# VHH binders against Formamidopyrimidine-DNA glycosylase (mutM), part 26

Target 1, 288 residues: Formamidopyrimidine-DNA glycosylase (mutM), of Thermomicrobium roseum (b9l1z5)
Amino acid sequence: PELPEVETIRRTLAPVLIGALVIGALRGEHPEDILLDPWPVFARRVRRHRIVALERRGKYLAARFEDGDRLVIHLGMTGELRLSHPATAPGKHCHLALVLRSLRPLPPSLVDQRQRFLLRYLDIRRFGRIALLDQAGWETFTARLGPEPLDPTLDPRALWSRLRERRTAIKAALLDQALLAGIGNIYADEALFQARLHPARRCQTLSLDEVERLLVALRTVLSAAIENAGTTIRDYRDGQGRAGSFQSRLQVYGKPAGTPCPRCGTGLARIRIAGRSSVFCPRCQPLH
Short names: E, the ipSAE of ESMFold2; O, the ipSAE of OpenDDE; V2, 0.75 times the mean of E and O plus 0.25 times the DockQ between their complexes.

## First folded at step 12 (VHH; framework vhh_8cml_1)

Design u4 (from t1 with I100Y; at its last look DockQ between E and O 0.71; V2 from the best seeds 0.00; counts 0 for: pae O 4.0 > 2)
Fold by OpenDDE, look of step 12:
Structure u4 (fold): chain B 288 residues (1-288), chain A 121 residues (1-121)
Amino acid sequence: as target 1 above (288 residues)
Amino acid sequence: EVQLVESGGGLVQPGGSLRLSCAASGFTFSDYIMGWFRQAPGQEREFVAAITRSGDSTDYSDSAKGRFTISRDNAKNTVYLQMNSLKPEDTGVYFCARGYWEYFEWGMDVWGQGTQVTVSS
């Protein structure tokens, strides 16, 4: 999941989680692969905290508690958050669950007679992470992330200056969360296509105009993806267990080489950049 | 001091095998995802493989899949890369890396100095 998928998950979970009280935790299959803390420590620490906000920073989801602590979640490659009734079976690959109490009415399909419900974390490949951080820990952590691409205050000139110091390809730079937070392989390709920039262009060779164009493209593509509930390639599900729909709007990502460019009809090309497959139009996105 | 030190590189013929090792020190090894990357001459560093903290889940690049195996021994603070059926295009410097919350792609924040792998007839 990338920025649009995590944002969609945030938006779908926020109405239920905000205001809820964490009253316990349930151990699943492999919490030790996911949690920063040992299970007994985590289970103790997470209890009796009320969620006051559900935030997103890059690809990270963070439930903020009253005392300023945050439950930080990275979904890795196959992580999923699922709301469920306490009586519902956990299913396969469930590694832990929070037990929460709602302070407002929820459907009987979700809550028991005591207004309790579960937030389950599922992860097939177990590359996700969950940690409980205090305010200082959160600040230290997020300081390592680049700005939000959708932040309207992001200065293209500042971004341009930073890019000029890099010797890598622009695609590689976009994947670096320290440059910009939340961009992955899908939306890097889509944005570069939209911006008519070759993914192998060296960062230092980009003009300010090109960087401005790229930023506009990123914002356009990411916003559109959010409005369409994210991209479902395989297993992505939002907080309500629903697939996204932006996959039908993808221009280049995931398409085989030779596929006609949706803009000009030229066969799309595929190369490897930073270990990632990159699809682009050699005509629309010239290297030189 | 946090440190990663790779070893096991060398010259092999096409179809040959190598086993790389990465010794970690200065941190709690079992708390981190570990990975291998490589960099061929004139190319950018690319992902090869990753392994979860417990060691029971792995991921590979398309090029590595079916030929390479990543493993770890938390008791020895070491991560390994078994490379079989090596090809000339596998030539490059191989780096081990430590994962940190994946604020980068794959969340790598500590790197070794690398070990040279050369596949040539």
Scores: ipSAE 0.026, ipTM 0.483, lowest interface PAE 4.0, mean pLDDT 92
Fold by ESMFold2, look of step 12:
Structure u4 (fold): chain B 288 residues (1-288), chain A 121 residues (1-121)
Amino acid sequence: as target 1 above (288 residues)
Amino acid sequence: EVQLVESGGGLVQPGGSLRLSCAASGFTFSDYIMGWFRQAPGQEREFVAAITRSGDSTDYSDSAKGRFTISRDNAKNTVYLQMNSLKPEDTGVYFCARGYWEYFEWGMDVWGQGTQVTVSS
């Protein structure tokens, strides 16, 4: 999941999670690949925490507790957060669950007689991570991340100044979470297409005008993806288990070489940047 | 001190195989995701493969999938890359790296010095 998918998960889980009290945790199959702390430490530390906010930084989800601690979740490639009734079987690849008690009535399909429900973490590839951080730990961690691309206070000149220091391809820079938080392969390709910039274009060669166009393109693509509940290629689901629909609006990402460009009809090209496939239109996105 | 030391590179013919090793010291090896990256002359460093802390799951770049296998031995503090069906395009310096939150390049906090792999007739 990239920024739009994590934001969609945040929005769809927030109405259920905010106000809920963590009363316990259930061990699943392989919590040792997911958790920062050993299971007994984690299980003890999360108890008696009330969720007061559900936040996002880049691709990271954070449940903020009343006492200031945060449960920070990175979904990796295949992580899923699933709400379930306590009686429901966990299924395969569930590595842990929080037992929560709701302050408000929830549907009987989700809660038992005592207002309890589960938040399960499932992950078939187990590259996700979960950690409990205090406020200082959260501040230290997020200081490493670049600005949010959707933050209206992000100054294009500041971004341009940072890009001028780099000789790498612009697509490689967009994947760097220290530059901008939350951009991955899908939305880098889509934004570069919309901005008419070649993915191999060297960062130091971009004019301020080109960086302004890129930032506008990023915001447009990311906002549209959030409006369409994110992109599902295979696995991504929102907090209610539903697939995103933005995949039907993709312009270049994932399309075979030779596919007609939706703008001009020229066959799309594919190259590799930073170990990732990049699809672009050679006519609309010329190099230099 | 925290160190990662790669070995096992060399010259090999197309279609051949090599096994790279990365010996880790100075930290609790089993706490970290491990990865392999490579860099050809004039190219950006690129992701090749990653492996979870337990070793039970892996990820590969498109160019590596089906030909390369990452593995780890937590008792020996070592991560490996078995490279089969090598092509001239695989030529480059191969780096071992460790990650805490993420396994792509930006999330790696310790890197080895690299070992050269050359695939030539």
Scores: ipSAE 0.489, ipTM 0.781, lowest interface PAE 2.6, mean pLDDT 90
ESMFold2 (binder alone), look of step 12: mean pLDDT 85; pTM 0.858

Design u5 (from t1 with A64V; at its last look DockQ between E and O 0.01; V2 from the best seeds 0.00; counts 0 for: pae O 9.1 > 2, placed apart)
Fold by OpenDDE, look of step 12:
Formats: sequence, structure tokens, C-alpha cells
Structure u5 (fold): chain B 288 residues (1-288), chain A 121 residues (1-121)
Amino acid sequence: as target 1 above (288 residues)
Amino acid sequence: EVQLVESGGGLVQPGGSLRLSCAASGFTFSDYIMGWFRQAPGQEREFVAAITRSGDSTDYSDSVKGRFTISRDNAKNTVYLQMNSLKPEDTGVYFCARGIWEYFEWGMDVWGQGTQVTVSS
């Protein structure tokens, strides 16, 4: 999951989670693989906190509690959050769940007679992470992240200046969460295609105009993805268990080499950058 | 109306057996974990046994393991507690309860009125 997917999850969960009281936690299959804290510690700490906000920072989801603590969630590659009725079986690969109480009416399909429901965390590959951080921890954590690409106050000139200090390829830089938060392999390729920039272009060689174009492209692609509930490649599901639909709008990501460019018809090329497959149009995105 | 009704309690001698039944109504029985609890005089209610929705898994308190068996018949909307090798310390009011899948003491949301079990010579 990248920024659009996490944002979609946030939006789908927020109406249910905000205002809810965490009254307990349920142990699943392998909570130790996911949690920063040992299970007994986590289960104790998370109890009796009311969620007052559901935030996103980059690829991270954060439930903010009334006392300022945050439950920070990274979904890894296959992580999923699912709302469930307490009587519903956990299913496979469920590693933990929060038990919550709603203060407002929820459908009988979701809540029991005591207005309780579950937020389950499922993760096939178990690369997700969950941590309960205090305010100071949250600040320290987020300080490591670059700005939000969708933040309208993000200055292209500032971004340009930072890029000039990097000797890496532009795609590698985009994947670095310290440069910009939330961009992964999917939207890096898509944005670079949209911006007509070769993924292997060195950051130092980019003009301000090119960086401005890139930022516009990022915002365009990311926003479109959010509007279409994110990209489903395999297992991505939003907070309601629904797949996204942006995969049908992908221009270059994931396409085999030789696939006609949707813009000019030239066969797409595939190279490896920063250990990731990168698909681009050699005509639309010239290196020089 | 959601309802649980226990039956099968009574007076039995030590070493004897009883079979409790709990009839459920007013809800989809197969959607819920079911459990048995008991309360001795002057003591707090304690967990006895639980059974998953399908009946494929059970759990027991340490004090009753090997002696008690919980089962369910979803077609009859009934959960059972077979109690063997009864001891005086098993005396109390036994309650049937409906709960969440991952049951905890606080997770049970519907309770029966209870049935008295007395083990005495």
C-alpha cells in the first residue's frame, strides 16, 4: 500500500473509529511479529483510550487517542484492517484485533448488543508493523519523513534544492520517504511517466521546471488514485474490505516491456532502479 | 427476543454426573461462541467452558479439564455441558452465555438465568 491506498483505508475507517473507545485487545496468530511491544504490554496500554482522530502520514496510519498517544500502523505489503462483528471468526492470518465500543449507532451486522465491534489486523506476509507511541515518539517518528506530496504548501523550489544534493536517480529519490512521504513503486513510475521524466535521470540534472512538472504529476496521479480508492494489485483492501479500482488507469506500472505506450505507442521499457522494476517509455521519457 | 434458558441442574452425589442444556432463541445461534460459567455461594462468577461457533474448538478452566465437556447442536440451538466426576467444589449456579468469537470474561453479552448444581453426599 502506498499513499492512495492508506488514505482510502483512513477514509473508510474514520467514520467508525473516530469517537470509539478501545476497551480491549484480542490476540491473534503472530502479534509479536507485528507489534513493537510485547503482547501483554500492548494489550494493557491500548485499553480505555478513545480515538479522537484517524490520521495519515505517508504510508502510515495513525489513530490518535485523547491523551495524544497514537496507534501507528504500517501495512507492509499485505496488511489489512478489517471491521468485524465480535462474533465473526477472525479468519486466517489475523494477528490481533482491537475491541472497541461505539458511542453512536452502528449497523447490527457490525456491533453486538453492547455496541462493541472489532478492528482486526490481518497480514499474510507479516511485514506490517503496529506501535503505540506517545506524542514525543510520534514527533520523533514523523520528523524522519519528508513532506506530503499533496500538501499545497510544498514548495517546488525547496524540493528542487533538495534533489540537487542527491546523486541518485530520480526514481530512487522518490522512493525515499525522507524526500517525500508516501510514494512507492507504483506511483513513482506513474508520476514519472506523466511528467515525461526518465526514471534514471540523476537528481542533480533536473531543472526547476522539471521538478515542478514532477510535482504536478505526483499530485495528479495520487489524487486520481485516491478518488478511485487506490490500486489493487493483489490483496489490497480498504477498511470495508473492498478493492480499489485505479489499477485500470495505470499507464505504465507493471506492464511488460514492449507494451505499447498509451501515449505514443512506443514499446515500453523495463529497467531496475534501486532494486525495483521501473517501467517507462523511452520516447516520452528520454534520458537525455 | 434474545434468550438463553438453562436446564439439567440438580442434586448429585460426589462422583456423579449431570448434563446441562442451554436452549437459545431470538438470534442466529451458529454465529456466536457459547460458554458456561458458574458462581458458587459467596464467590464471583467464573469461567467453566467455551465452544466455538462451529464446535470445532473448546476451552476449559483448569478446574474442570478432563471432567467436563462442552458441546453444541446448532440445528437445535442448544449448547450442552456434560459434567462427570462431580465434586463438592463444583456446587453453584451454572450460567449459559453468548459471547464473541474470542471469548473473555468481559466478552459475554447474553446470559441465562442459571441452573443450580449441588454436589453433596
Scores: ipSAE 0.012, ipTM 0.288, lowest interface PAE 9.1, mean pLDDT 93
Fold by ESMFold2, look of step 12:
Structure u5 (fold): chain B 288 residues (1-288), chain A 121 residues (1-121)
Amino acid sequence: as target 1 above (288 residues)
Amino acid sequence: EVQLVESGGGLVQPGGSLRLSCAASGFTFSDYIMGWFRQAPGQEREFVAAITRSGDSTDYSDSVKGRFTISRDNAKNTVYLQMNSLKPEDTGVYFCARGIWEYFEWGMDVWGQGTQVTVSS
């Protein structure tokens, strides 16, 4: 999951999670790959906390508790958060669950007679991470992250100034979470195509006008992906277990070399940037 | 002191094999995702492979899938990279790295010094 998938999860879980009280935690198959803390420490520390907000920073989801502590979740490649009735058996690859109590009525398909439900964490590949951070830990953690690309106050001149200091390819810079938080391989390729910029273009050669165009393209692609509930290639699901639909709108990402460009019909090309596959149109995105 | 030390690099002909090792010390090795990265002359450092804390799951750059295998031995605090069917484009300095939250370069907090791999006829 990249920014649009994590934001969609945030939006679809927030109506259920905000206001709920964590009353316990259930151990699953391999919490040791997921949790930063040992299980007994985690299970003790999470109890009796009320969720007051569900936040996102880049690709990181954070449930903020009344006392300012946060449960921070990174989904990796295959992490899933699933709401579940307590009587529903855990699926394969469930590594932990929170036991929550709602103080408001919820549908009987989700809650038992005592208004309890589960938030399960499932992860086939187990590259996801979950940690409890206090406010100072959260501030230290997020200080490493760049600005949100969808923040309307982000100044294109400020972004341009930072890019002028870099000699790397623009695709590699977009993947750097210290430059802009939340962009991954899918949305970097899509935005560069929309901005008509070659992925190997060196950052320091970009004009202010080109950076302005790139930022507009990023915002357009990310917003459209959120509107379409994100991209599902195989495993991503939103907070209600539903697949995203943006995959049908992808213009270049994941397409074989030689596929006709959706804009001009030229065969798409595939190259590697920093070890990752990049797909682009050589006519629409010329190297300068 | 937290430290990662790579070994096993060298000169090899195309089609050959090498096995790299990375010895970890000064921290609880099994708490970390581990990765291998490489840097060719004049190029950015690039992702090669990653492995979960338990060792049960892996990820690879498309350029090395099917040829390279990452593994770890948590009892020996060591990560390995088995490199088969080597090509000239695999030439570079190979780095071992650890991460807490992510396994891409921007998420790694400790790096080894690197070991040179040269594939040449």
Scores: ipSAE 0.562, ipTM 0.814, lowest interface PAE 2.1, mean pLDDT 90
ESMFold2 (binder alone), look of step 12: mean pLDDT 85; pTM 0.858

## First folded at step 13 (VHH; framework vhh_8cml_1)

Design v1 (from s3 with E105S; at its last look DockQ between E and O 0.62; V2 from the best seeds 0.00; counts 0 for: pae E 6.7 > 2)
Fold by OpenDDE, look of step 13:
Structure v1 (fold): chain B 288 residues (1-288), chain A 121 residues (1-121)
Amino acid sequence: as target 1 above (288 residues)
Amino acid sequence: EVQLVESGGGLVQPGGSLRLSCAASGFTFSDYTMGWFRQAPGQEREFVAAITRSGDSTDYSDSAKGRFTISRDNAKNTVYLQMNSLKPEDTGVYFCARGIWEYFSWGMDVWGQGTQVTVSS
């Protein structure tokens, strides 16, 4: 999951989680692969916290508690958050669940007689992470992340200046969460295509105009993805277990080499950047 | 002191094999996802492989998939990279890294000094 998917999950869960009280945690299959804390410590620490906000920072989801602590969640490759009735079976690959109490009416399908419901974390590949951070920890954490690409206050000139300090390919830079938070392999390819920039262009060679164009492209693509509930490649699901639909709007990501460019018809090319496949149009996105 | 030390690099012919090791010290090894990266001359450092804390799950770059195997021994505080069917394009310095939140470069907070792998006829 990238920014759009995590945002979709946030939006899906926020109406239910905000205001809810964590009253306990249930141990699943392999919490030790997910939690930064040992299970007993986590289970103790997370109790009796009321969620007052559900925030997103890059690819991270953060439930903010009333005391300023944050439950920070990274979904890794296959992480999923699912709301469920306490009586519902956990299913496969469920590694932990929070037991929450709602202060507002929720459907009987979700809550028991005591207004309790579960937030389950499922993860097939178990590369996700969950941690409870205090305010200082959160600030330290977020300081490592670059700005939000959708932040309207993000200055293209500032971004340009930062890029000039990098010798790497622009796609590699986009994948670096320290440059911009939330961009992964899908939307890096899509944004670069939209911006008509070769993924292997050196950051230092980009003009301000090109960076402006890239930022516009990023915002356009990310916003469109959010509006379409994110990209479902395989297992992505929002908080209600629903798939996204932006995959049908992908221009280049994941397409085989030789696929006609949706813009000009030229066969798409595939190269490796930062260890990941990068799809682009050699005509629309010239290197030189 | 937190430290990662790679070993096992060397010169090998195309089609050959190498097994890299990374010895960790100064921290609880089993609490961290571990990864391998590599950097060829004039190229960016790139992701090669990652392994979860328990070792039950792994991920590979496209180039590594099917040829490389990452593994770990938490009792020995060591992560390994078995490299088979090596190609000249695999030449570079291989780095071991410790990850906290994610196993891509940004998520790695500790790096080894690297070990040189050269694949040449």
Scores: ipSAE 0.655, ipTM 0.845, lowest interface PAE 0.9, mean pLDDT 95
Fold by ESMFold2, look of step 13:
Structure v1 (fold): chain B 288 residues (1-288), chain A 121 residues (1-121)
Amino acid sequence: as target 1 above (288 residues)
Amino acid sequence: EVQLVESGGGLVQPGGSLRLSCAASGFTFSDYTMGWFRQAPGQEREFVAAITRSGDSTDYSDSAKGRFTISRDNAKNTVYLQMNSLKPEDTGVYFCARGIWEYFSWGMDVWGQGTQVTVSS
């Protein structure tokens, strides 16, 4: 999941989670791959926390508790947060669950008669991470992240100034969470296509006008993805278990080499940037 | 002092095999995701493989899938890359790297010095 998928998860979980009290935790298959803390420490620390907000910073989801502590979740490649009735079997790849008590009515399919429900964390590949941070830890952590690309106050000149001193490919820079928070492979490829920029283009060669186009393209692509509940290739689901629909609007990401460019018909190309496949149109996105 | 030291590189013919090792010291090895990356001459460093803290789950680049196997031995503080069916395109310097939690799973904060792998007839 990238920014749009995490934001969609935030929006779809918030109506259920905000106001709920964490009354316990259930261990699953491999919590040690996911949790920063050892299981006994985690299970003790999360008890008796009331969720007052569900927040997002870049690709990180944070449940803020009444005392200012946050449960911070990064979904990695295949993480899923799933609401379930306590009697429902966990299924494969469930590594932990929070036991929550709702103080508001929820459907009987979700809560038992004690008003309990589960928030399960599932992760096929187990590259996600979960940590409990106090307020100071959260502030220190988020200070390391770059600005939100959807923040309307982000000045293209400021981004351009950061890029002028970099010799790396622009796609590699877009994946750097310290530069801009929340961009991954899908939306980097889509934004570069929309901005007509080659993914191997060196950052220091971008003009201010090109950076302005890129930022507009990023905002357009990310906003459209959020409006369409994110992109599901294989595994992503929102907080209600539903797939996103933005995959039907993808222009280049994941397309085989040789696929006709949706703009000009030229066969799309595939190149490797920083160990990741990049798909682009060599005519629409010239290197020079 | 946090350190990652790669070994096991060398010259091999196409179709051959090599096993790379990376010895870790100066940190609690079992708390970290580990990865292998490589860099061919004139190219950027690229992802090859990653393995979870427990060793039970792995991810591979498209070019490595089916031919390379990452593994780890947490008792020996070592991560391995078994490379089979090697091709000339696999030539490069192979780096071991440690993952950090505050970045995406490919966020690597400590790198080894690298070990050279050369695949030629």
Scores: ipSAE 0.066, ipTM 0.560, lowest interface PAE 6.7, mean pLDDT 87
ESMFold2 (binder alone), look of step 13: mean pLDDT 84; pTM 0.846

Design v2 (from s3 with E105P; at its last look DockQ between E and O 0.65; V2 from the best seeds 0.00; counts 0 for: pae O 5.2 > 2, SAP .675 > .668)
Fold by OpenDDE, look of step 13:
Structure v2 (fold): chain B 288 residues (1-288), chain A 121 residues (1-121)
Amino acid sequence: as target 1 above (288 residues)
Amino acid sequence: EVQLVESGGGLVQPGGSLRLSCAASGFTFSDYTMGWFRQAPGQEREFVAAITRSGDSTDYSDSAKGRFTISRDNAKNTVYLQMNSLKPEDTGVYFCARGIWEYFPWGMDVWGQGTQVTVSS
């Protein structure tokens, strides 16, 4: 999951989670692979926290508690958050669950007679992470991340200046969460295509105009993805267990080499950048 | 002191194999995802492989898939990279890292000095 998927998950979970009280945690299959803290520590610490906000920072979901602590969740490659009735079986690859109490009416399908429901974390590959951070920890955490690409206050000139300090390819830079938070392989390819920039262009060679164009492209693509509930490539599901639909609007990501460019018809090319496959149009996105 | 030390690099012919090791010290090894990166001359550092804390799940770059295998021994505080069917394009300095950048902040804050791998006939 990237920024759009996590945002979609945030939006779908927020109405239910905000205001809810964490009253406990249930141990699943492999919480030790997911949690920063040992299970006993986590289970103790997370108790009796009321969620007052559900925030997103890059690819991270953060439930903010009343005392300022944050439950920070990274979904890795296959992580999923699922709301469920306490009587519902956890299913496979469930590694932990929060037990929450709702202060507002929720459907009987979701809550028991005590207004309790579960937030389950499932993760097939177990590359996800969950941590409970205090305010200071959160600030330290976010300080290491780059700005939000969708932040309207993000200045292209500032971004351009930072890019000039990098010797890497622009695709690699986009994947670096310290440059911009939330961009992964899907939307890097899509944005670069939209911006008509070759993924292997050196950051230092980009003009301000090109960076402006890239930022516009990023915002356009990310926003469109959010509006379409994210991209479902494999197992992505939002907070309601629904797949996204932006995959049907992907222009280059994941397409085999030789696929006609949706813009000009030229066969798409595939190269490796930063160890990841990168799909682009050699005509629309010239290197030189 | 937190430290990662790579070993096992060397010169090998195309089609050959190498096994890299990375010894970790100064931290609880089993608490971290571990990974391998590499940097070819004149190229940027790139992701090669990652392994979860328990070692039950792995991820690979496209170029590494089917040829490389990452593993770990938490009792020995060591992560390994078995490289088979090596190609000249695999030449570069291989770095061990505590985690991977994609999964910040649970890694990539510690790097080894690297070990040279040269694939040449």
Scores: ipSAE 0.024, ipTM 0.444, lowest interface PAE 5.2, mean pLDDT 92
Fold by ESMFold2, look of step 13:
Structure v2 (fold): chain B 288 residues (1-288), chain A 121 residues (1-121)
Amino acid sequence: as target 1 above (288 residues)
Amino acid sequence: EVQLVESGGGLVQPGGSLRLSCAASGFTFSDYTMGWFRQAPGQEREFVAAITRSGDSTDYSDSAKGRFTISRDNAKNTVYLQMNSLKPEDTGVYFCARGIWEYFPWGMDVWGQGTQVTVSS
C-alpha cells in the first residue's frame, strides 16, 4: 500500500474506529514479526485507550488516543486491517487483534451484544509494523518524513531546490520518503509517465518547469487513485474489505514490455531502478 | 556501538556460488528486519533481499529471485545471502542493513561497510 491505499483505509475505518475504546488485545500467530514491543508490553499499554482520531502521514496510519499516544501502523506489502465480529474466525495470517467497544450503535453483523468488535491485523509476508508512540516519539519519527505531496502549500520551487542537490535517478528520489512522503513504485511510474519524464532522469538535471509538471502529475494521479479507492494488484483491501478499482486506470505500471503506450502506441520499456521494475514509454519519456 | 560487518565476498566465475555473512553487534539483532543491498560502480545502491525478524518470511528483487536465498540465525546474530548462478551483472559491493519500518534504502538506519563480489571469467 502507498499513500492512496493507506488514505482509503483511513477513510473507511474512521467511521467505525473513532470514539471506540480499546479494552484488550488478542494474540495471533506471529505478533513478534509485527510489533515493535514485546507482546506483554503491547497488550498492557493498549488497554483503556479511546481512539479520538485516525490520521495518516505518508504510508503510515496512526490511531491517536485521548492521551496523545498513537498506535502507528505500516502495512508493508501485504498487511491488511480487517473489522470483524468477535465470533468470526480469524483466518490464516492473523497476527493480532484489538478488542474494541463502540460507544455508538453498529450493525449486529459487526458487534456483539456488548458492542464489542475486533480490528484484526493480517499479513501474509509479515513485513508490516505496529508500534505505540507517545507524542514526542511521533514527532521525532515524522520529522524524518518529507512533505505530503497532496499538501496544496507544498512549493514546487522548494522541491526543485532539494532535487538539484541530488545525483540520483528521479524515480529513486520519488521513492525516498524523506523527499516526499507516500510515493511508491506504482504511483512513481504513473506520475513520471504523466509528466513525460524518464525514470532514470538525474534529479539535478530537472528544470523548475519539469518539477512543476511532475508535482501536478503526482497530485493528479494520487487524487484519482484515492477517488477510485486505491489500486489492488493482489492483496490490498480497504477498511471494509473491498478491493480498490484504480488498477483498471493504470497507464504504465505493471504492463509487460512491448505493450502499446496509451498515449502514442510505442512499445513500453522496462528497466530496473533501485532494485525495482520501472515501466515507461521511451518515446513519451525521453532521457534527454 | 551498533555495527554490521559483511564477509564472504570474492572473485568467482559466471555460474558460480558465494555465501555472504553479516555479523551484527551492539544491538538486539532479533528486533530488526535485515536486508542485503548492492552497488555497482556508477550505479545507485539497489535492493537485493530482505528477511523478517523471525526469519520466516523473505522478499527478493526481480534479479535475485530463484538464485539467491537470504537467511538469518538469531542465536549467532548473523544474516546470510546464498548467491547461486552468479552473473557478471551481479558484480558490486554488497551491503547488509537493518531497519524497523521498511526494508528499502530509505528505511534502513544502519549499514555495513560492504563486501566486494566480482563475477568474471
Scores: ipSAE 0.439, ipTM 0.769, lowest interface PAE 3.1, mean pLDDT 90
ESMFold2 (binder alone), look of step 13: mean pLDDT 84; pTM 0.851

